# Designs tried in a protein design chat: VH-VL binders against q0atu2. Part 196

Target 1, 119 residues: q0atu2
Amino acid sequence: MLDKKARIRTSREYRNVFEKGKRLSGRFLIIYYVENALDNNRFGFITNKKIGMAVIRNRIKRQLRAIVREYQGQVKNKHDIVLVARAGIGKSSFEGMEKDYIAIMKKAGLFARNANKID
Below, E stands for the ipSAE of ESMFold2; O stands for the ipSAE of OpenDDE; V2 stands for 0.75 times the mean of E and O plus 0.25 times the DockQ between their complexes.

## First folded at step 9 (VH-VL)

Design t69 (framework fv_daclizumab)
Fold by ESMFold2-Fast, scan of step 9:
Structure t69 (fold): chain C 119 residues (1-119), chain A 119 residues (1-119), chain B 106 residues (1-106)
Amino acid sequence: as target 1 above (119 residues)
Amino acid sequence: QVQLVQSGAEVKKPGSSVKVSCKASGYTFTSYYMHWVRQAPGQGLEWIGYINPSTGYTRYNQKFKDKATITADESTNTAYMELSSLRSEDTAVYYCARTDEWYGYMDVWGQGTLVTVSS
Amino acid sequence: DIQMTQSPSTLSASVGDRVTITCSASSSISYMHWYQQKPGKAPKLLIYDASYLDSGVPARFSGSGSGTEFTLTISSLQPDDFATYYCQQYNDYPLTFGQGTKVEVK
């Protein structure tokens, strides 16, 4: 559910974030992030077979997109950010993923405004 | 059937150069990063650097920046590492190992290439 | 650079023993892996992301830890487990390994 222009779509764009970006690990997520030269933020999502079967990986991707969309207004402008799901994410709740996302984005200095939209 | 096969042992004189190859098979060569790691006799593992075969992007351990040159040839699915100005301290087994772009665990390793530097 | 220090450097054990290896990072890390290496062979991925067994790795192996202290445990040592074990951080470049822990027969 992210707008087309807010998504990292090509393998080359993903590689740029990995190669040029900074890295930060949370409990269930790793983020790679770099400032871009565009008018907007872009997000990418990576899940590995070690997380679980395709049904689980697809559920996690959908839930991460929903979380990112909910908090997109808090993210500093002009960044490419890739969320990589850690092996343990399959055991997490939606709330657990959301909490981890907020914590890691704050630690990275990527939240420009109040990021606590949910109490 | 995923496999990395390295070139054979080399005996080199001090001051010379050596180029070690690592041929990939059983997977899409450009979808994984290739790392180089060395191990001196009876010692531990030391990371040299990596290459993204798809883009040619390299990252080096600063200790090896002026010593090692890592390249990749997509047409032959082969990664290379060249060491220049060889010294006795460069005597080691050199390994190539692949990672995915995001998780950074080295899940497939070459068998190793012994480089001996002696007069 | 993040320094990874393993303890002990050498460990003598018997088949059936519980073996514990510790890895200490010089700064807090969130992501690390364990490798097993047998003489004359390349390292093999054993545990990724501190606690998850790679495919085909026996259940007697387990990993735990966070921050600066990580542990690899073998609950009941088997003959095939006499090897050198290495931890590796993937928090910052350059990538760094521990110095290794050799598990040898008592």
Scores: ipSAE 0.383, ipTM 0.838, lowest interface PAE 3.2, mean pLDDT 89

Design t7 (framework fv_daclizumab)
Fold by ESMFold2-Fast, scan of step 9:
Structure t7 (fold): chain C 119 residues (1-119), chain A 119 residues (1-119), chain B 106 residues (1-106)
Amino acid sequence: as target 1 above (119 residues)
Amino acid sequence: QVQLVQSGAEVKKPGSSVKVSCKASGYTFTSYWMHWVRQAPGQGLEWIGYINPSTGYTRYNQKFKDKATITADESTNTAYMELSSLRSEDTAVYYCARTDEWYGYMDVWGQGTLVTVSS
Amino acid sequence: DIQMTQSPSTLSASVGDRVTITCSASSSISYMHWYQQKPGKAPKLLIYDASYLESGVPARFSGSGSGTEFTLTISSLQPDDFATYYCQQYNDYPLTFGQGTKVEVK
């Protein structure tokens, strides 16, 4: 899991990202993101009942946190980023989610450059 | 039993205003965003805007920014849309529709309110 | 604004026919939904996120596509399926719908 300081924890903080942030969709993920005034990046995770049962949603959240943690050092400057899992994510492999995350972060301009740690 | 029940049909004079209500039941009102969509006679669907009932945050289609005002009353679980400076081209059926805040599919709709603007 | 254009605008079909409705976006999108509307009634969600069937919707409905081209297919048209169908993008604000495709009896 991510350190507490790297997590978006309150409804107010999630609201700020959704209301003021930019949106970009990938194959399995949607991200909402905004610059923050803090010393670090913060991440939030949203899973909808359309994805599946609680066991599946909890697995997805755990896997997304692991992916985010692995690539944390590649994320530009000070941002609040919320990852929203799309309905089809439950049928994706871990590698598929990882590839989608890298692709959307690069497309959003949030990775410094050449961020590819798959394998 | 999730339902959205809208107020009844309105006949208004040009230059007046109208306020349409949408009462929610069977779910936590503040956990979902409320969108407004109109449909002129014999025409397609046109998105007006939405409100987050928990914060009062609104977003509008630029076309409606000077015409529509969307509000919500948490004490009565009711969303409202007020249209000002009515003209004949505002004659339409107006729908409220629920979405979760992150996915934007409209899974529950009100029955519609016909607003007729005429002499 | 992203424009959603449906084809055809009107289609005549018989019960048992395979019906395909196309939705084209003016720019690449990765998130869209399909709705069904019967005369005098509110729209009903059919397909979310391009390809996932909403609960309670018959299995004869399916969605596919990516980028700028999306399709809604009814594998064997039933009497209950004569209606107008709309696509909607949730990629960017403002949210936009296609102009609608009316499926009517032949």
Scores: ipSAE 0.263, ipTM 0.800, lowest interface PAE 4.0, mean pLDDT 89

Design t70 (framework fv_daclizumab)
Fold by ESMFold2-Fast, scan of step 9:
Structure t70 (fold): chain C 119 residues (1-119), chain A 119 residues (1-119), chain B 106 residues (1-106)
Amino acid sequence: as target 1 above (119 residues)
Amino acid sequence: QVQLVQSGAEVKKPGSSVKVSCKASGYTFTSYYMHWVRQAPGQGLEWIGYINPSTGYTRYNQKFKDKATITADESTNTAYMELSSLRSEDTAVYYCARTDEWYGYMDVWGQGTLVTVSS
Amino acid sequence: DIQMTQSPSTLSASVGDRVTITCSASSSISYMHWYQQKPGKAPKLLIYDASYLESGVPARFSGSGSGTEFTLTISSLQPDDFATYYCQQYDSYPLTFGQGTKVEVK
């Protein structure tokens, strides 16, 4: 689970990321991201019915939160980041989602140090 | 049923303005973004911009920022697009189309409004 | 702006034919959709995210591709399929469409 202060919680905050943010697409994920005025990063997660049944969507959200949590220390501070799961994510492995996350965060210039679970 | 119904055809003189309406029904109006797209006779599709009906936030194709004004009236579930300083080159069918916020495919379209600009 | 170019611009075909339409992006993109437009009608979503069939769209339609080259295929053309097809990128603003491919009766 991510700490509550590291989560985007309100519709207004999600909307700000969508409207003002930059977009980058990976194989299974799209990220939207914008700098915030806080002392920390916040993450949001979006899934829709195209991914599959509710049980699959809930599993995907939990796995994405786990991935984000593992790499929290490598993300450049003061960003709001929304992860949007693409239609194909339901057939991906945990490792596949993790690799895609690392790749898109690097392309976005959002990793402050080498992406590695050890950190 | 989910549908978008647009106002009828308009014939306008150069230099005038026109306001096209797009009335939504069968879904929560404020949960989707409303885009406007035009198509000149015998030509392809050209994106004009969108509005978030919940906030009134708009984004325009730079080409249209001084030409088009997109608005929405949440109380009547209606989106509008006003075109100013009409020229013959603005003769086209104008479509409204909805997208969900994050995925951005236009799954429901209005029937189109023909705007003819002639002297 | 990302430019989307379709090939061919016009295609003559018969019912039962396999039809292939190509869409080329001026820069690498990861997210695009296909629409069908019949004469006098609004466009209709066919394929989202390059390869996923929209609900209610016949299984004879399929999409593939990545990067700069994308393809829409109709495996066995039906009378309802004579129409113009458009690709559209959703990688960056402004959103852009291909110029269209008209599939007509030979």
Scores: ipSAE 0.499, ipTM 0.857, lowest interface PAE 2.5, mean pLDDT 90

Design t71 (framework fv_daclizumab; at its last look DockQ between E and O 0.84; V2 from the best seeds 0.61)
Fold by OpenDDE, look of step 10:
Structure t71 (fold): chain C 119 residues (1-119), chain A 119 residues (1-119), chain B 106 residues (1-106)
Amino acid sequence: as target 1 above (119 residues)
Amino acid sequence: QVQLVQSGAEVKKPGSSVKVSCKASGYTFTSYYMHWVRQAPGQGLEWIGYINPSTGYTRYNQKFKDKATITADESTNTAYMELSSLRSEDTAVYYCARTDEWYGYMDVWGQGTLVTVSS
Amino acid sequence: DIQMTQSPSTLSASVGDRVTITCSASSSIGYMHWYQQKPGKAPKLLIYDASYLESGVPARFSGSGSGTEFTLTISSLQPDDFATYYCQQYDSYPLTFGQGTKVEVK
């Protein structure tokens, strides 16, 4: 599980990312990201009822948290990043989600230069 | 049911101002962003801007930054758009429409307000 | 700004016909939605995120595409489907719509 300090937790924090951050869309994910004034990155996760029932949304969140955790050490510091699940994510595999995450993060330039990415 | 009800048609002289209202019901007003979209006679749709009713944060199309002012009153679940220095080119039907906080589809629309600018 | 170009601008068809409308973006986008508008009425959301039907929309409507090319398809045109259709991107600001495709009776 992600460290407590690595989580976006308040509505205000989420809104700040949405309002002031940049946005990129992948196949299954949309990321909103903005620099923060902290010494660590924070991650948020958004799902809605279009994805499916609560049990499905919770599963998706767990999977996304696992993916983020796996690559957390490779992400450039001082960023707030919100992952928004697109409607089709409920039908995707974990590997598909992971590939999409990697692709969109690369496109955003959020991985460190010396990061050893798993494609 | 979820609906947006806009104020009635307006006829204005050039140089004057008009303020259109959009009252929301059937859902949590502050949980959705309120957009304004213009449609000139016989033309397509143009995005004007949006407001986050919970914070008052606004984002405008550069084309309308000096034309439109968007506000919201949480206590009455009403969004407003004021148009200043009206010209004949501002004649159009103006729509309010809600979007999910993180997604970009406008799933509920007001019925539209015709603003006619004529000497 | 991202320009959205629809093809065709006007389409004449008969009830029962298969209708396809194309929307081309000036750059690659990830967010694309389709709306239906009838004369004197507000636009109505038909398809969100390129291929998902909004609640209450008949199954004869479908959407597909990615990158810069998207399509709206009506498998069998019904009398209620004669209207103007718009695509819309939410990938970058300002938000932009296609110029519209009017589907009229042949």
Scores: ipSAE 0.398, ipTM 0.843, lowest interface PAE 1.8, mean pLDDT 93
Fold by ESMFold2-Fast, scan of step 9:
Structure t71 (fold): chain C 119 residues (1-119), chain A 119 residues (1-119), chain B 106 residues (1-106)
Amino acid sequence: as target 1 above (119 residues)
Amino acid sequence: QVQLVQSGAEVKKPGSSVKVSCKASGYTFTSYYMHWVRQAPGQGLEWIGYINPSTGYTRYNQKFKDKATITADESTNTAYMELSSLRSEDTAVYYCARTDEWYGYMDVWGQGTLVTVSS
Amino acid sequence: DIQMTQSPSTLSASVGDRVTITCSASSSIGYMHWYQQKPGKAPKLLIYDASYLESGVPARFSGSGSGTEFTLTISSLQPDDFATYYCQQYDSYPLTFGQGTKVEVK
């Protein structure tokens, strides 16, 4: 579970990331990201019905939150980041989602050079 | 039934303006972005821009920035596109199309409005 | 701008044929969709996210590809499939479409 402080909470905040941010696509994820004026990072999570039923979408969101939490110490501070689950994510393993997340964050330049896992 | 219904065909003189409407029904109008796309006779599809009906935020293809104005009226669930300073090159079928903004596929389209610009 | 180029521009085929349409992006993209357009009608979403079939679209349609090269395949062409097909990138603005591939009767 992510701390409340580390979550994007409102529709307005999500739309700001979409409208002002950059986009980068991975195998199972798309990230949208923008620098914020806060002391911390905030994460948001998007799924749609094309991924599957509510139980599948809820599982995917829980797994993505767990991945983000595990690697939060490696993310460059002061960013709002929205993770959008692609249609194929439901067929991915947890390990597959984790590797895709790391690859995308590195490609976006959002991982610090000397970052370590916090879990 | 989800549908987008556009206004009827227009015949305009060069230098005039035209305003095309797109009325949405069967879904929550403010939950989707509305795009405008044109197609000149016998040619392909060209993206004009979009609007977030919830906020009025717009993004335009640079080619259309000084020509097209996209607006939305939440009270009537209607999106509009106005073209100014019409030239013969603006003769085209104009489509509105609904998008889930995070995923960017246009899953529901209006029937199209033919705008003919001639003397 | 990312230019989307389709090949071929026109394709003549018979019912039962396997039809393949290619879409090439001028730079690597991670996300794209395919649309079908019949004469006098609006485009219809066919394939989203390069390889996933939109609801109600027949299983004979499939999509594949990544980076700069994407393909749309119709495994056994039916009379209802004579149409123009468009690819569209959703990687960066402005959004761009391919010029279209017209599949016509041989």
Scores: ipSAE 0.764, ipTM 0.910, lowest interface PAE 0.9, mean pLDDT 92
Fold by ESMFold2, look of step 10:
Structure t71 (fold): chain C 119 residues (1-119), chain A 119 residues (1-119), chain B 106 residues (1-106)
Amino acid sequence: as target 1 above (119 residues)
Amino acid sequence: QVQLVQSGAEVKKPGSSVKVSCKASGYTFTSYYMHWVRQAPGQGLEWIGYINPSTGYTRYNQKFKDKATITADESTNTAYMELSSLRSEDTAVYYCARTDEWYGYMDVWGQGTLVTVSS
Amino acid sequence: DIQMTQSPSTLSASVGDRVTITCSASSSIGYMHWYQQKPGKAPKLLIYDASYLESGVPARFSGSGSGTEFTLTISSLQPDDFATYYCQQYDSYPLTFGQGTKVEVK
C-alpha cells in the first residue's frame, strides 16, 4: 500500500489541491492535481454517501490505492493528486477503474515514461 | 434543519453598492464552500464565485471579478457578497448555495435576495 | 469558458406527456448536474453526474448523455413538474449553467 509520506492526510492539504489544482474527469474518476514543494508525490481519495454504504466506499478506496501503487513509478514527481470516485464507480470492475486511471493520468500529462506499463 | 437564510430585498440607485448576507445553520459552516449565483429577471443562472469560509480563499467568475466581493464571518456563520457600482443590469435575484467542493452540486440554496437597481 | 446550451428554451406540455430537454456543451465535459426551479423558489438538485437521481426525486425523471450531449427526460409529466430546468457543468471554471428550459402548461 502507499507509505505515509505518499498520502494526503489533512483537510487543509486536500483543499489546497481543490483550490489550486487542475481537474479532469474520466468515466469513473475525477482527478485534481497540483505541484507540491516535496520531492515525492502524494495521493488522496474521496468518496461520498451517494456512491454507496461504507463497505462499498472502503472497497473502492482499497482498489484505487492498489491501482495507484501499481503505476506510481510512472507518475511525474512533485504532485499532490486527489482521486474522486464518481457515482457509477461501484459498478466498475477493477480493470475498468485501472483503464480509466491510466487514461486520465495520460490526459493530465502526469505519466513520465511514455513506453512503460502505459497501455 | 440545514438552511441558508439571506437578507431581504434591496432597492438601490445606480452607482451605489449593496451587501447581501447568507446565514448558515444546521451544519458546520467551514466544512462546505459557499457559492453565489445570480438570476436576472426572466433569465438563467450565472455563477459568480465561491469562498472557503475557513480561510477566506475566493474564486470568481472573471465576468464578476470587479463587481463582486465575497467574504465570510466564521464567528456568525455568515457569508456576504458585496456588489459595487450598481447598474440597472445588476438587477437580479442573488442566491447563496453550499457545495461539497469535490462533486460540485449545490445541495442547499438560500431563498434568494432581489436587488433592484433603478433611477 | 464552456458554454452550455439547452433546447428547447420553452416548451408547452400537458400532464401525462413525455418531456425531453437537451443540454449541449461547447466542448466535451465529464461531469454535470441538473436542477429544477419552480416559480419564486430557489433551484433544487434533481440529477447528479448526468444520470443519477437525487434522493426523493421521482423515478419518472431520468438523465443520460456524455461528452457534449445530455438529456433530461420526464416520462409522464405531473402537475409538480411545471418548472424551469437547468444543466450545470462542473468540469472547468467558470462554472456554467444552461440558459434554462421552461416547461409550462399547454
Scores: ipSAE 0.675, ipTM 0.875, lowest interface PAE 1.4, mean pLDDT 91
ESMFold2 (binder alone), look of step 10: mean pLDDT 93; pTM 0.954

Design t72 (framework fv_daclizumab; at its last look DockQ between E and O 0.80; V2 from the best seeds 0.00; counts 0 for: pae O 2.2 > 2)
Fold by ESMFold2, look of step 10:
Structure t72 (fold): chain C 119 residues (1-119), chain A 119 residues (1-119), chain B 106 residues (1-106)
Amino acid sequence: as target 1 above (119 residues)
Amino acid sequence: QVQLVQSGAEVKKPGSSVKVSCKASGYTFTSYYMHWVRQAPGQGLEWIGYINPSTGYTRYNQKFKDKATITADESTNTAYMELSSLRSEDTAVYYCARTDEWYGYMDVWGQGTLVTVSS
Amino acid sequence: DIQMTQSPSTLSASVGDRVTITCSASSSISYMHWYQQKPGKAPKLLIYDASYLESGVPARFSGSGSGTEFTLTISSLQPDDFATYYCQQYDDYPLTFGQGTKVEVK
């Protein structure tokens, strides 16, 4: 779904965001983010087995990718951003995840000034 | 069978050093961070630091930054913690614990290594 | 540093009692976990992300709370539950534990 250049791909890249980045927590999500040396943003997604079986985890990742894709044009460039699904995310709606993402990204200051209708 | 097996108890004199080992089995050693936690006799738990076993990246509790050195050996699936300039106040049980870095719960613990510092 | 303060430090209880342990954070946190430790043994994860039971933990254990106040409840204390319980935050470094709550036989 996301272009290959907009993906965090390797374990090392993910762990750089964890080790060097800032974090903010929402109701269903936690984000970690750090400036990168690229011209673009990259996104990563983390779930684990405590969230649910593989089919549930894959559905959650697909939903989060869709949310990120929808708003990626409003995100300030040059950031690596990892979305971590919290244990309660399986009981959320797509709308609930989306609202949580928007709120977190606003708090992090990651949406560009003058972004059109985010709420 | 995920397991962490620590080296045996040590009795040391003040001013010496000790190196505690923590051997992992039953999982991919580099897929989890390794933490060290101490517990002085009759006291609670105190976090020392962690290592990313794949890169050697470490983070320390500032209290222990000049006391503890955490390392890992991928070839033997073993993490180490060296304590330097031992004092009687360093007498404690030292635990290693495995953690998924994104979620931060310590789901597997070693059995503990008692380090006793006396003259 | 985020301080985690548990209450009470010790409580005496009988089998069958409802036991409640509290953990207070010095600032608002989003991530915290509970551990059980028996004498001479390593801690064991009980509850993750405040309210979710670790696999194999009996249903009589429950957790709740958000922000600065969290609770661990044992609905009907069993002989296996006499132990010390620790909360742990995962919001900021250094990672910190509460000082512990010892649940002992009355």
Scores: ipSAE 0.776, ipTM 0.907, lowest interface PAE 0.9, mean pLDDT 92
Fold by OpenDDE, look of step 10:
Structure t72 (fold): chain C 119 residues (1-119), chain A 119 residues (1-119), chain B 106 residues (1-106)
Amino acid sequence: as target 1 above (119 residues)
Amino acid sequence: QVQLVQSGAEVKKPGSSVKVSCKASGYTFTSYYMHWVRQAPGQGLEWIGYINPSTGYTRYNQKFKDKATITADESTNTAYMELSSLRSEDTAVYYCARTDEWYGYMDVWGQGTLVTVSS
Amino acid sequence: DIQMTQSPSTLSASVGDRVTITCSASSSISYMHWYQQKPGKAPKLLIYDASYLESGVPARFSGSGSGTEFTLTISSLQPDDFATYYCQQYDDYPLTFGQGTKVEVK
């Protein structure tokens, strides 16, 4: 699990990312990201009912948190990043989600230049 | 049921202002962004801007930045759009439409408000 | 601005026909939605995120595409389907719509 300080927790914080951040869309994920004034990154996760039943949404969030945690140390510092699950993610494998995350984060330039990731 | 109900048709003189209202019901007003879209007679759809009712944050189409002012009243679940310095070219049906704060599809629309500008 | 161009602008078809509408974006996009509008009525969401049916929309409607090319398909046109259809992008501001495709009776 992500540390508390690494989580976006309040509605205000989420809205700030949406309103002031940049957006990029992948196959299964949309990321909203904005620079913060902290010494750490914070992550948020969004799903809606179009993804599926509550148990599915919870599973998706759990999987996304696992992916984010895996690559957390390779993300550029001082960013708030919200992962929004697209409708098709419910039918995706974990590996598919991970691949999409990697691709979109690269496109966003959010991985450190010395990042060592598994494609 | 979820619905958006707009104020009635308006007939205005050039140079005047008009304020159109959009009352939301059947859902949490502050959980969705409210967009305004214009449709001139026989023409397509033009995006004017949106407001986040929970914060008052607005984003405008540059084309309408000096024409439209979007506001919201959380206490009455009502969004407003004021058009200033009306010209004949402003004659159109104006729609309010909600979007999920993250996904951006307009799933519920008001019935539209015709604003006619004529001497 | 991202320009959205629909083809054709007008389409004449008969009940039972397979109808395909194309939307071309001036740049690659991911957010693509389709709306249906009938005369004197507000637009209605049909397809969101390129290929997903909005609740209550008949299964004869479908959407596909990626990048700069997207399509809306009606597998078997019904009388209730004669209307104007719009595509819309939400990838960049300002949000933009296609010019519309009017599906009319042949």
Scores: ipSAE 0.310, ipTM 0.824, lowest interface PAE 2.2, mean pLDDT 92
Fold by ESMFold2-Fast, scan of step 9:
Structure t72 (fold): chain C 119 residues (1-119), chain A 119 residues (1-119), chain B 106 residues (1-106)
Amino acid sequence: as target 1 above (119 residues)
Amino acid sequence: QVQLVQSGAEVKKPGSSVKVSCKASGYTFTSYYMHWVRQAPGQGLEWIGYINPSTGYTRYNQKFKDKATITADESTNTAYMELSSLRSEDTAVYYCARTDEWYGYMDVWGQGTLVTVSS
Amino acid sequence: DIQMTQSPSTLSASVGDRVTITCSASSSISYMHWYQQKPGKAPKLLIYDASYLESGVPARFSGSGSGTEFTLTISSLQPDDFATYYCQQYDDYPLTFGQGTKVEVK
């Protein structure tokens, strides 16, 4: 699971990221991101009814949290980042979501090191 | 069931101001952002700005920053847009429309309010 | 600002025709929507996120495209479809719409 302190929890915190942040769209994801005044990164996850029923939306959120957790060490410190699932995400593979996340984070300049470095 | 109902047509003189209302019903008013869009006669759509009804946070198209003031009254589920220093080129139909802010599509629109500025 | 340019500005068609409307963005965008507007009425959401049909919209409407070129297609035009169509980007502020494409009776 992603640590509690690494999660955006309140509506106010989510709205702060939307209102003050930058946004960048990938194939399956949109990210909204802003530098925070804390000593850690926090992540939020947004889905809507167009993705599917609650069971599907919850599955997508779990998969996105797993991806975020895996690449946690590569994210530049002191950011609040909200991942928004696009309508097509339900038809994507886990690998497809992962590749899109890496591509977006790199394009946003949020990765401190190369996520896809294989030597 | 979900509806946005706007105030009636206005005829104003140059230099005056006008305040248009947009009353929401059938959904949780504070869960959606409210946008304002105008359409001059025979012309296309032009985005003015939005408000977060729960906080009062606003974002404006720079073209309208000194012209339009958007407000919301959570107790009456009503959004407002005031236009100041009216000129003939402000003659247009003004629409309110709601969005889920993360996704930015305007899925419900008011019927429009015609504002005519003439001497 | 991101400029959205539609073509054609006016399109004459007959019931049963396949109609195609194009929207070109001045820079690459990732996220856009299509609206339909009938005379004297507010716009109505047709297609969100370039290719997804809004609930209640007939299946004859479809959207496609990416980057700078997006297309709205009506597979078999109905009398109810004579209207003006607008694209809109949600990639950056200010939000911008295309100038509109009027689909009128031939």
Scores: ipSAE 0.707, ipTM 0.897, lowest interface PAE 1.3, mean pLDDT 91
ESMFold2 (binder alone), look of step 10: mean pLDDT 94; pTM 0.958

